VH-VL binders against Putative dimethyl sulfoxide reductase iron-sulfur subunit B (dmsB). Designs and how they scored, part 18

Target 1, 262 residues: Putative dimethyl sulfoxide reductase iron-sulfur subunit B (dmsB), of Halobacterium salinarum (q9hr73)
Amino acid sequence: MTNYGLVIDQERCIGCQSCSLTCKQENNVPMGQFWNRVLTQGGDHVDTPSGDYPEGGDGGTLEMTYQPTACQHCENAPCVKVCPVNATYTRDDGIVEIDYDKCMGCRYCMAACPYNARVFNWDEPEHRPEDGTGDVAERPQGVVEKCTFCSHRVEDGLDPACVVNCPADARIFGDLDDDDSTVSKYIAEYDTHQLLDEKGTDPSTYYINGEMSPGRPWKSKKLESELDDDEAAKAARRRSGSVENGYDVTPHVPAETAGGDD
Key: E = the ipSAE of ESMFold2; O = the ipSAE of OpenDDE; V2 = 0.75 times the mean of E and O plus 0.25 times the DockQ between their complexes.

## First folded at step 4 (VH-VL)

Design j16 (from j15 with heavy chain H35N I50Y R59Y; framework fv_imsidolimab)
Fold by ESMFold2-Fast, scan of step 4:
Structure j16 (fold): chain C 262 residues (1-262), chain A 121 residues (1-121), chain B 112 residues (1-112)
Amino acid sequence: as target 1 above (262 residues)
Amino acid sequence: QVQLVQSGAEVKKPGASVKVSCKASGYTFTSYWMNWVRQAPRQGLEWMGYINPSGGSTYLNQKFKDRVTMTRDTSTSTVYMELSSLRSEDTAVYYCARGEYSGWYAYFDYWGQGTLVTVSS
Amino acid sequence: DIVMTQTPLSLSVTPGQPASISCKSSQSLLHDDGKTYLYWYLHKPGQPPQLLIYEVSNRFSGVPDRFSGSGSGTDFTLKISRVEAEDVGVYYCMQGTHWPYTFGGGTKVEIK
């Protein structure tokens, strides 16, 4: 059984907005609406942080981080629970969809979504030549809409448009129930988190956050299991250095043990 | 009053499949997850998985993933658990149990009466 | 998978005397949200299992106040202050912090 999910690597994301623009083009999203927003986290301030005073010489600047935010495709989706006509539902593959024929426009699901991921189509959508690709229908009026994980693409074996068109290669999509999938390996190997996990919605979107990975070096999209011997040695040294807090560690285990287990 | 009423006892041969039903009443069927838990003779309780009746999505315990299918019919407020390729070790009482739909925890607050499935030649 | 260990396997209790059941988990049940998802169930003869205690120490609706739960981290206890005949059955702890949900092996409570 397939269970789609997404990993967003915030250490790789450069904030270029390509994912948001590509989503609009692929899905004919109307003017003034976004199914995928890129939120900015971090320093455009010149204030000193709490604690030690910054050095006067050449020093590091606080890096900005970016947090692309769309529908999280939650397993415990409050938008599904509050829908009085069951228009919002969870597919067998984990994608949260809206049956537009059932949607009555009450917008309870928008109020229930802690990610502000839903939009309402008040008026007939504005059509522009640059807004559509012809792969999806024109947007319906009087209904709620959101990110679909590009289910029309996924059903054809393609990744979502925002994944394939990310210049920083910061998005990994796949089957969370397949231990051999790249998304599952990323979740197992890297320190991932879910947005607003205290709310218990159980998102299918996971983030690698630079702020939650103190001292972790920039990593290749390639997992450790996919690295060749040279790349694996470099990754091991970086991991060791992170654990060691910059100190050298002297091995205290001999190359072989005296004797062995029966 | 919340009630979960399960189908009657089944006797199956090894290699067959069994489909157990659980009919819910007394609450909004699609607002709560339905879990399946089994108990083999002289064994403890074992969680098999859950179904979200709203969309039909499931999460299955890896031990049963290859053999168990969970479905629902919203028109009759009924969930189904089908276990295929039956073995003698699958002889057990199978329970449906209502869980919380939202949040990180599962109260199995109401349980069905149980369905005995016997697998023997 | 989280392993849940219950002790003892069985208890024979004189009516009106207290009983105590231990449940230990192989790792902490404290979730990142600050909650501990540990539950106690009672399986009475001829009846479906029923919820007694949720989130370590909260009695479910209709559960008598002679039942109490306590504990934290990996070590949890269910206490019955005065065992009555109707309390006979098998008690199970369950963790909901990690998937898959897992149960303890059960503790059978009988009257002497």
Scores: ipSAE 0.000, ipTM 0.372, lowest interface PAE 18.9, mean pLDDT 75

Design j17 (from i04 with heavy chain S31D, light chain S32D S96G I97T Q98H L99W L101Y; framework fv_imsidolimab)
Fold by ESMFold2-Fast, scan of step 4:
Structure j17 (fold): chain C 262 residues (1-262), chain A 123 residues (1-123), chain B 112 residues (1-112)
Amino acid sequence: as target 1 above (262 residues)
Amino acid sequence: QVQLVQSGAEVKKPGASVKVSCKASGYTFTDYYMHWVRQAPRQGLEWMGIINPSGGSTRLNQKFKDRVTMTRDTSTSTVYMELSSLRSEDTAVYYCARGGYSGYDLKGYFDYWGQGTLVTVSS
Amino acid sequence: DIVMTQTPLSLSVTPGQPASISCKSSQSLLHDDGKTYLYWYLHKPGQPPQLLIYEVSNRFSGVPDRFSGSGSGTDFTLKISRVEAEDVGVYYCMQGTHWPYTFGGGTKVEIK
């Protein structure tokens, strides 16, 4: 059976935040929330450069490592195990999904997730002017949400938006159970690591060419669960700047949605 | 032993409100969901809603949404179901029922039920 | 709402003989996680309902081996291999796959 996974090449990742912006556009994620965050090595160096921040002139090249972090779509997912109403579940294709009709908003899954990958919609999501009358679905209130691997796109044969619109081609998505898939060949050829592998969640997201590389010592990065919303927003604002032109950020509307939901 | 003990029978006039209690014992109160189910005379069972005792969040059957409120008191391990704007059709036995184990195992079944509370609405 | 239809409405059974109750749902009860959330309850006079079977075929703790559940999709069956006096009551199926949870109309089992 298909088993979807993702490889992130940290050496290719340039920290431009296009994956976060594309995810918000594709999934109509409200202001102040992120399903995908891009962390820099050391976390605080971008916000408060106090001596460890590389400068031009010291060698002419700024060296930084980035760690995009979203739902890892774990094979042994603690968020699935703690859900008392089976709203969080694992699909046959490996995608961890939330059935919004069953979600009670207890947030046990958020507490159980070691990656801080889940958000809670307390009220009706805030609308920005560009989202006010869009055709993209409004986010449900009173439920938990997270990265879906863009299941609405994947079901129509498309890769997740963050994969397609990564200008550095730092993301490889596909079927982990197909030995001939690009994602499987990357996992076989490169030294991979999974976030918090000691916790035994068995992520379906793998990282290559990052902190585990011989040229860079492994350094523990602050998980998003240790960042508050203000810190994450400051980091995104500082790195992404203004909206980038040249990206196809038009959300995919499934054929099943056109003409009414059933 | 798990026990759910409900408050006693109530007689109310149309337009009044009733508040039924369900006191839990024999387990960790916040580890399990609590459901409310009713049965009118000579009718079948009807699900009213569910409450998470840990956070107090609820999911209500749309049929009752505008009239029913579910709350809990963690200090007394008690769940409450209040039904307002009572009609003669609300005459029924009201049950609380535990939502199965809320730990790491799947839960969807009602494993233990209260004894029931008869609410009679008459003019 | 999912409609749950039970047949028959009532059964009169000679002690020791088998009984079978059917439950049909208006939509598939198969969840995307691969599980089917169908349950069977027994409601005896003067007592609260009690759980017999969860997730189609699993007996709840303390439920005798004479009770068994089966089925898939929209068609489910509860069987009692040898009906005993203690089995008298009204049997209900319930679905927990879709909100709101809904019950069948009930099947009354009596001894001849």
Scores: ipSAE 0.012, ipTM 0.516, lowest interface PAE 8.5, mean pLDDT 78

Design j20 (from j17 with heavy chain L106F K107Y Y109A Y112I; framework fv_imsidolimab)
Fold by ESMFold2-Fast, scan of step 4:
Structure j20 (fold): chain C 262 residues (1-262), chain A 123 residues (1-123), chain B 112 residues (1-112)
Amino acid sequence: as target 1 above (262 residues)
Amino acid sequence: QVQLVQSGAEVKKPGASVKVSCKASGYTFTDYYMHWVRQAPRQGLEWMGIINPSGGSTRLNQKFKDRVTMTRDTSTSTVYMELSSLRSEDTAVYYCARGGYSGYDFYGAFDIWGQGTLVTVSS
Amino acid sequence: DIVMTQTPLSLSVTPGQPASISCKSSQSLLHDDGKTYLYWYLHKPGQPPQLLIYEVSNRFSGVPDRFSGSGSGTDFTLKISRVEAEDVGVYYCMQGTHWPYTFGGGTKVEIK
């Protein structure tokens, strides 16, 4: 009945890494691992026939584009097909999950994922104490992990933490099979693309990169001007947050995080 | 012709270890999992664990994990199950059985079985 | 662990008569991928076990059509429409939805 997906508006994305940090806090991702990475692409490729990487340093060109990348929750997921114990599977709502009890740690899914979206939890995850207390996340050991679209939050009617805490409002989450959803309208009306679409994985994550298509509006127009009242309220909820269902979804402030190690 | 051929019967003393082999033929050895299942006298079937012959990764039943080791040799298309610290209650027929990868219609189903290896633990 | 309960423990059947075996799981065997990993095996005297039914209701290659499987969630049934002499043995259900894989206690089928 539901088919969850995500739109990332790269024209709005400012590269601040809030989505990566929020994901780590919400999901207790260990030190040294990231379920969501913010990639930088752009720069001067003079005399480079392929132009595969930006050159010019981390301070970069004014033409830089940011590409947050996590599990794409593909409809034709290679990680599901190669999983020898069916630990990696696709839920009825389109979310690709890992059953940690079934995972054998073979890491075939990591090799099969063209997005480099998976991490492996070694027997002794790294941690560092801070002011006499640890910032250690206790995740399952010996298994592969990745972005879950915050299924625990979504099941409670909340958006993923990275969506709620994006200061630039660059992320839109919802039901791809509902033509009236904000995410579906953005995909239909704006120039969106999927990462590595030539691989045939059919991602449930779509990117707006600001390029014009014939007949499509360009991203110079503010998306909020096109939202109806309910969509505008949802956007405001993502900015300011909600304490509904016991979760604190305000802009990230460590003292106001709903879950702690208290 | 797909076949799994196991090593012959063994008699062991309490405290010893036994290593049972299972040689596969007639299919691509690394395309299927191998499971180990045992049956003690007058008891039902009991799952011991699974090995992926391609990478050698294993998932073991917690009941046996401190005593059971599963390995494979891709050059001979053979899977091994070693059970240590043998007790009289380990007397059983031990079977290897082929299981499918995710995406196959027979995933998890044991479609081909070895003939069984009787292990007797006695003084 | 998932507990698989089979009833009855044994059946004595007149040749040509039907037989029915029940298998109940302590938890639902429906996986989030929409499949139910419930299997039926027959262990004949002097032979290794053989697969009869996979994923609740699918007959394995070469299995006679007198065998049928049905059920959902936690309640499953294997039916033999007309028991033949060659059907003598112990029948086991098995779940593969949750680790570790677990078998039912077995149902012995004998001819009267």
Scores: ipSAE 0.006, ipTM 0.460, lowest interface PAE 12.6, mean pLDDT 77

Design j21 (from j17 with heavy chain H35N R59Y L106I K107R; framework fv_imsidolimab; at its last look DockQ between E and O 0.14; V2 from the best seeds 0.00; counts 0 for: pae E 7.7 > 2, placed apart)
Fold by ESMFold2, look of step 5:
Structure j21 (fold): chain C 262 residues (1-262), chain A 123 residues (1-123), chain B 112 residues (1-112)
Amino acid sequence: as target 1 above (262 residues)
Amino acid sequence: QVQLVQSGAEVKKPGASVKVSCKASGYTFTDYYMNWVRQAPRQGLEWMGIINPSGGSTYLNQKFKDRVTMTRDTSTSTVYMELSSLRSEDTAVYYCARGGYSGYDIRGYFDYWGQGTLVTVSS
Amino acid sequence: DIVMTQTPLSLSVTPGQPASISCKSSQSLLHDDGKTYLYWYLHKPGQPPQLLIYEVSNRFSGVPDRFSGSGSGTDFTLKISRVEAEDVGVYYCMQGTHWPYTFGGGTKVEIK
């Protein structure tokens, strides 16, 4: 029933690399490797702008579109299909994971993945500090690694680290099978695209381009489904925009003034 | 020149364990899978399992899964196969066999074999 | 487990004459990646086994061109165009498409 997905609003993304760095911290990603990379879309080279430069005294646009790219958690995942030892598998909630005890390091999944989303531990992984910083097991030499949608956090009712720590509120994580979730609403409301959708992998990660969304409307670390009534009410007011700031959203008695000293 | 040199013959009693070593030389040890194959007297070949020496991951024939352990020591370029709870039918010659290039072919490409280690299980 | 059936169980061949060994699998050895992981090994007396043919038809380095492999799906053949004294031993097919890897029962080849 649950089917997790991610929406990345490219109009809000500022290219700050916070998602990449927090992913390394949270998941003990080895030094020199990245599960999430912030790429430049539409330029001639990585990290180059696209568009027209001004010509003469007129015209021209210079723009930079960022594309944070990690495992797309595909519904029709070629990496799952090609794994000879079934180390790569799809969870019932749609998250694609690797069982590192089964991974034999053949890298068939890397060759099959069109997103370059997987990395391989050619050498003994190094971490700073030595035991890592995140609450996940470090992976050994000779296995493939990738983004997990922070399943360890999701099982605890928390959003992925990259979602929580995006300063532009550009990343929305939730249940794609819940039509009332923010991710589902944004996919229905905004012009979205999936990376390399002609490959037929059916990614669970969507990108908004062209029109800016309201972004992630709640600020707690909790999954949207785990917000209490007060947090959900605040999130609903933020999504309403000017109505939230208008006269008809002012509460009769503020909930946070019901007692206690300052 | 690729060489796989195995430990010497062993005689064991039923219920004991045996640990056979296979020292690799002439190539980069962690770049190739290593397999173990055995042959009982007057029997065919039987695959026991595979290890990736790069990380130590193993995939074992279910017949032996609870009784066999495969390990490696990258500093000495040596793989080990330990078979526990020995039975008389475990009497066999045990071979290490180098597999395909790690990251490309985990299948049955066994291009170089050790000389074999006779393990005899008798009371 | 995939059963690999070799025919014949033994061959006694006049030197210089051809030999042909059949290997049949209980399931197709065609993997979803488009490759067929069928191998041939020779176990000579007093020596460890050695690889002859990999992936159905490819000769391993140093294997004479009198050895050839063919087949697809479930049916495979090893041919020796002109058997020589050094070819004596037991020939095994092996499949690597399905876990666990399994060998055929062997075909003993000897000189009359």
Scores: ipSAE 0.031, ipTM 0.574, lowest interface PAE 7.7, mean pLDDT 85
Fold by ESMFold2-Fast, scan of step 4:
Structure j21 (fold): chain C 262 residues (1-262), chain A 123 residues (1-123), chain B 112 residues (1-112)
Amino acid sequence: as target 1 above (262 residues)
Amino acid sequence: QVQLVQSGAEVKKPGASVKVSCKASGYTFTDYYMNWVRQAPRQGLEWMGIINPSGGSTYLNQKFKDRVTMTRDTSTSTVYMELSSLRSEDTAVYYCARGGYSGYDIRGYFDYWGQGTLVTVSS
Amino acid sequence: DIVMTQTPLSLSVTPGQPASISCKSSQSLLHDDGKTYLYWYLHKPGQPPQLLIYEVSNRFSGVPDRFSGSGSGTDFTLKISRVEAEDVGVYYCMQGTHWPYTFGGGTKVEIK
């Protein structure tokens, strides 16, 4: 069975915010929200997330260690356990999804997530249909949302947008249950770290080449000449600004969830 | 204008089930949550649960969880509350009440109420 | 569950005189979003309950300005500055901060 995971190489990450901006474009994430945040070693954003700059972000000018953080797609996810209506669930492929039709908007899952990875889509009460005023939102309103590992893309055999469009190739995505996948080889070869390992959530997102924490050194790394064919293909797609199967730069709204029933 | 119209009074014997309906009109049915509240004779109001008419998801008060089911039919803009294994203590007036805008928050106020359905459990 | 306690159980008021109803919660009703989800309803004889006050102090549409709500944390008050004949009924507070939603026991207001 497929089991999707992500490796983030912190030595390669230059903090340029491309992953955050690409995620917003691909998933039509509204202003003021981020499904994928680039944090500094101290936990601060390298750039202002609220759109304070009229032009694009330039976080890559800072000299720091960066920690891109989104939903970790945990195998032992507290957000799934706490959902009173079973709206948030773990797919057979390891992706943690939210069934927007089932979501009640209670936000218990947000409080349970130790990574602050979830956002809530507010709508103003005065925009109710019977009030005669309003704006139509493109994302579903009154529900919780988060990184989906771009499930709409991966179902078509494509990598998540943040992976494809990382200028530094700092992200490796694939099937953790396939020993021959690039992501599995990185996890086997490098000393990996999971965020807040002590919480026992068992993330499907792994970090390599970061600083010592929780006190163990990062030791292993591949030479660029040892990249396999999958990594070369990802680099080619990123440079071209397109994907072989006709990916265009038009933002996508995530597909409705699969239902997520037992 | 917003209206919630409930089904008529029911008389049931202990152990039976009752299904009360609440038909909504005057607004977009799927834009608001619907709650069920009951009042037994000489008792106060008691919240039974909430349903999202859009997806049909529910949260039920634990006191009733094993016996109550809430459903909806979007084609008729109707919410249903079914209570099984009836006891004499279930004799009450049952109300549907609109609360919470689905694009905002489930913690909305109950701004419109149905007229109430008296359910009598006797024997 | 949050327990909501209302006092007094009943109140007889001369027309034009003020009335005050207290509602106390077993724990704070301040939500993590900074709002306090405390509501007041009036249940008149032969009618379904009706909303008077939402989020502690906001009057619902059509509710006369003689009704006012106040309070914070665990202590809340509904005041009627001048009770009129049409104000007869049972008043209930309700908390919406935590599930399950819970109501106070009610306060019956009668005219002398």
Scores: ipSAE 0.209, ipTM 0.603, lowest interface PAE 4.5, mean pLDDT 80
Fold by OpenDDE, look of step 5:
Structure j21 (fold): chain C 262 residues (1-262), chain A 123 residues (1-123), chain B 112 residues (1-112)
Amino acid sequence: as target 1 above (262 residues)
Amino acid sequence: QVQLVQSGAEVKKPGASVKVSCKASGYTFTDYYMNWVRQAPRQGLEWMGIINPSGGSTYLNQKFKDRVTMTRDTSTSTVYMELSSLRSEDTAVYYCARGGYSGYDIRGYFDYWGQGTLVTVSS
Amino acid sequence: DIVMTQTPLSLSVTPGQPASISCKSSQSLLHDDGKTYLYWYLHKPGQPPQLLIYEVSNRFSGVPDRFSGSGSGTDFTLKISRVEAEDVGVYYCMQGTHWPYTFGGGTKVEIK
């Protein structure tokens, strides 16, 4: 059975916010609302580093770690459980969605979500972005919204917009139940964690840290499962990290620390 | 001016069903929740349930879960409450009451009320 | 279900005198969103109920300033600074924080 999930390589993430913006455009998210956020581990504000600045230039622990955060599409989703009218539900393919016609706007699901991934639609949509797919239905005022893994795209055999438009190839979408999928392989190969695993929500999102992965193995907009043989071969080459394929997984290290001209 | 006008009094036998209507006017019908509240003789107010602006969803008091159906017709700006398997204890005045604005949550106040519909259940 | 307990059951007041009605909930009515969804209604004879106070202390439009609401958590109070003849009826508190919505038993206010 298909169970879609997302792997985010934090080592590859450069904090560019492309995922947040493309999500907003693709899904016509109302002004002031975000389904996909890029947070930092250092604090509540954007671009907050963690650790300490070195005294004397050596031995510092200062680190910038980006934490892209959206709906985790949990297998044991508290939002599904608390919905009094069953507006929030889990699809057969593992995507957690909201039936907006059923949604009562009680916002119980917002309170239940430990990830704060849900937003309330306070206003009528302002306008549909020109660059939108046109396939996303307008959501009514007074309902809860969140990431859908771009189910409208996935149904067409396409990767989510945030995945396709990640310049760092940090986001990998695929079937968690397929051992041959890139997401499954990366979860098996790399050091991964899930957010708030102690909550027992069983997220379908995994974060890679430490060793950098090759990232998204192809450039097409297609789901990995929809790739033809040639595309699949190309993806396999990228996963191998071969220099011959022109893909370097080595993090960029600047040659010269620009000495601040004091 | 916001007005909620309910259907007339009903007399029913035990086991029958009653459908009360509430016609709304003076505001955008699809922007507000609607509630139903009843008052039995010499008793207090009792909340029965709520219907969302689209009419696609209801949340009912568990006491009535198996017997109450709420619907709404956007074309006529009318909300309906049907109560089945009527009992003598169902004798009450039934009120529709406008709930919160759709731009907020459903925990809003009941700011406008219908005039009430007396339903009498007698053998 | 949340039990709402009103006291007193009835109150006879001389015109111009103050009145106070208590409403207690079996659980806190503070919602996670930081709001407290406690409402006061007046049910006058021969009329439908009418909203007086929303969210503990806010007067609804057209409600005289002689009405005031206060409280927090589980304890709430409606006060009428000077009772008038038009204030006769049954007062109900209602909680909207928890499903299902529940009313107090009502307080009948009469004029002496």
Scores: ipSAE 0.022, ipTM 0.568, lowest interface PAE 5.0, mean pLDDT 86
ESMFold2 (binder alone), look of step 5: mean pLDDT 91; pTM 0.932

Design j22 (from j17 with heavy chain H35N I50W R59N D105E K107Y Y109A Y112I; framework fv_imsidolimab)
Fold by ESMFold2-Fast, scan of step 4:
Structure j22 (fold): chain C 262 residues (1-262), chain A 123 residues (1-123), chain B 112 residues (1-112)
Amino acid sequence: as target 1 above (262 residues)
Amino acid sequence: QVQLVQSGAEVKKPGASVKVSCKASGYTFTDYYMNWVRQAPRQGLEWMGWINPSGGSTNLNQKFKDRVTMTRDTSTSTVYMELSSLRSEDTAVYYCARGGYSGYELYGAFDIWGQGTLVTVSS
Amino acid sequence: DIVMTQTPLSLSVTPGQPASISCKSSQSLLHDDGKTYLYWYLHKPGQPPQLLIYEVSNRFSGVPDRFSGSGSGTDFTLKISRVEAEDVGVYYCMQGTHWPYTFGGGTKVEIK
């Protein structure tokens, strides 16, 4: 069984906010709300161990890093446990989802989420002209929402919009239960961490952190599996045209709900 | 002083599982990767995989991936290597070995080794 | 997988004479970060393996200066300038540039 996850390489992330803009456009997120925030972190100070590899660096570098933060799609999700009507649940593929028909708007899940990843729709959603599209459902009122890993895209074999439109290639998405997936190889190859690991939520989002590199962070090397990836296979995970035109993103319309000869 | 102490010798029947422990002392357990390396009689050294004690992530040699599980217990500074579906060719001395400094020397050398655990698989 | 080939399979050395061991990799061990992760280990009878040389040419702490490593790309050499009785054992090269880590087949060093 598929178990979706995400690696965010903070050593590559340039803080351009493209992932936040793309997410908002793809998912028709209301004005004033964000499912994905890019946090600024400064000051990496790491000491090189004395006597371990005599040529080790001198450590002590202050560098700015960025931490994109959205729903972590936790395996042991507090938001699932506190929902009195079982509206928040974990799918068989690891995606934490909200059944909007069951959500009563109590917001207990928002208080339970240590990542501040959930938003509440108080009023009728208002969209900026560039945010809205007729092809994506209007966001529901009186319910909690969050990052879905772009399940509408993923179900059709496409990568999440924030992954596809990252100019720094700082996001790797795939099946954590497939040891041959690129995301699994990144987790195995690089020293990754989960946000707030001490809280025991077991996130499905992993970070490669510049703080793990003394002196100046080295950029993560692209894996052989990424370099060998067929150009047709790469193209199949991206929508034709719009997403590849940088910030001119057109939301994906699920094939099963699209008009046609059903 | 920095030391890795492994559990004692094991004798197992084919098809059984074995779980070998490696207890670390004298350094910060979560700062270094822990590797497992085996040597069958008359054979050379063979890398089985590593575990990062900090997050518990593992990287397993494809040859053993279906049968090997690596775990750790940070409260006791101990790593474990469990090998299932044992065959006679799994008879070997199994070593834990400290890898590079976690987070900055991902490809580091094995500078400290456990004493080894002999696992004998016979009917 | 990267194949590591060591020559010779064994050496018989008169005490005080030099010894040289070759290690060849099936592909370059130069990492994208500019380092070459090639290591040499000595496995003495009754003891676990011990690190001698890290990153091609650097002697590990406590390793006598009679040991030296050299090489680049796919071709590496370990030299012992003057072999002593305590140097008896099996020498292994290892690459850490690519997963899985792989060892050479070993070179047994004996005293004549």
Scores: ipSAE 0.000, ipTM 0.379, lowest interface PAE 21.8, mean pLDDT 76

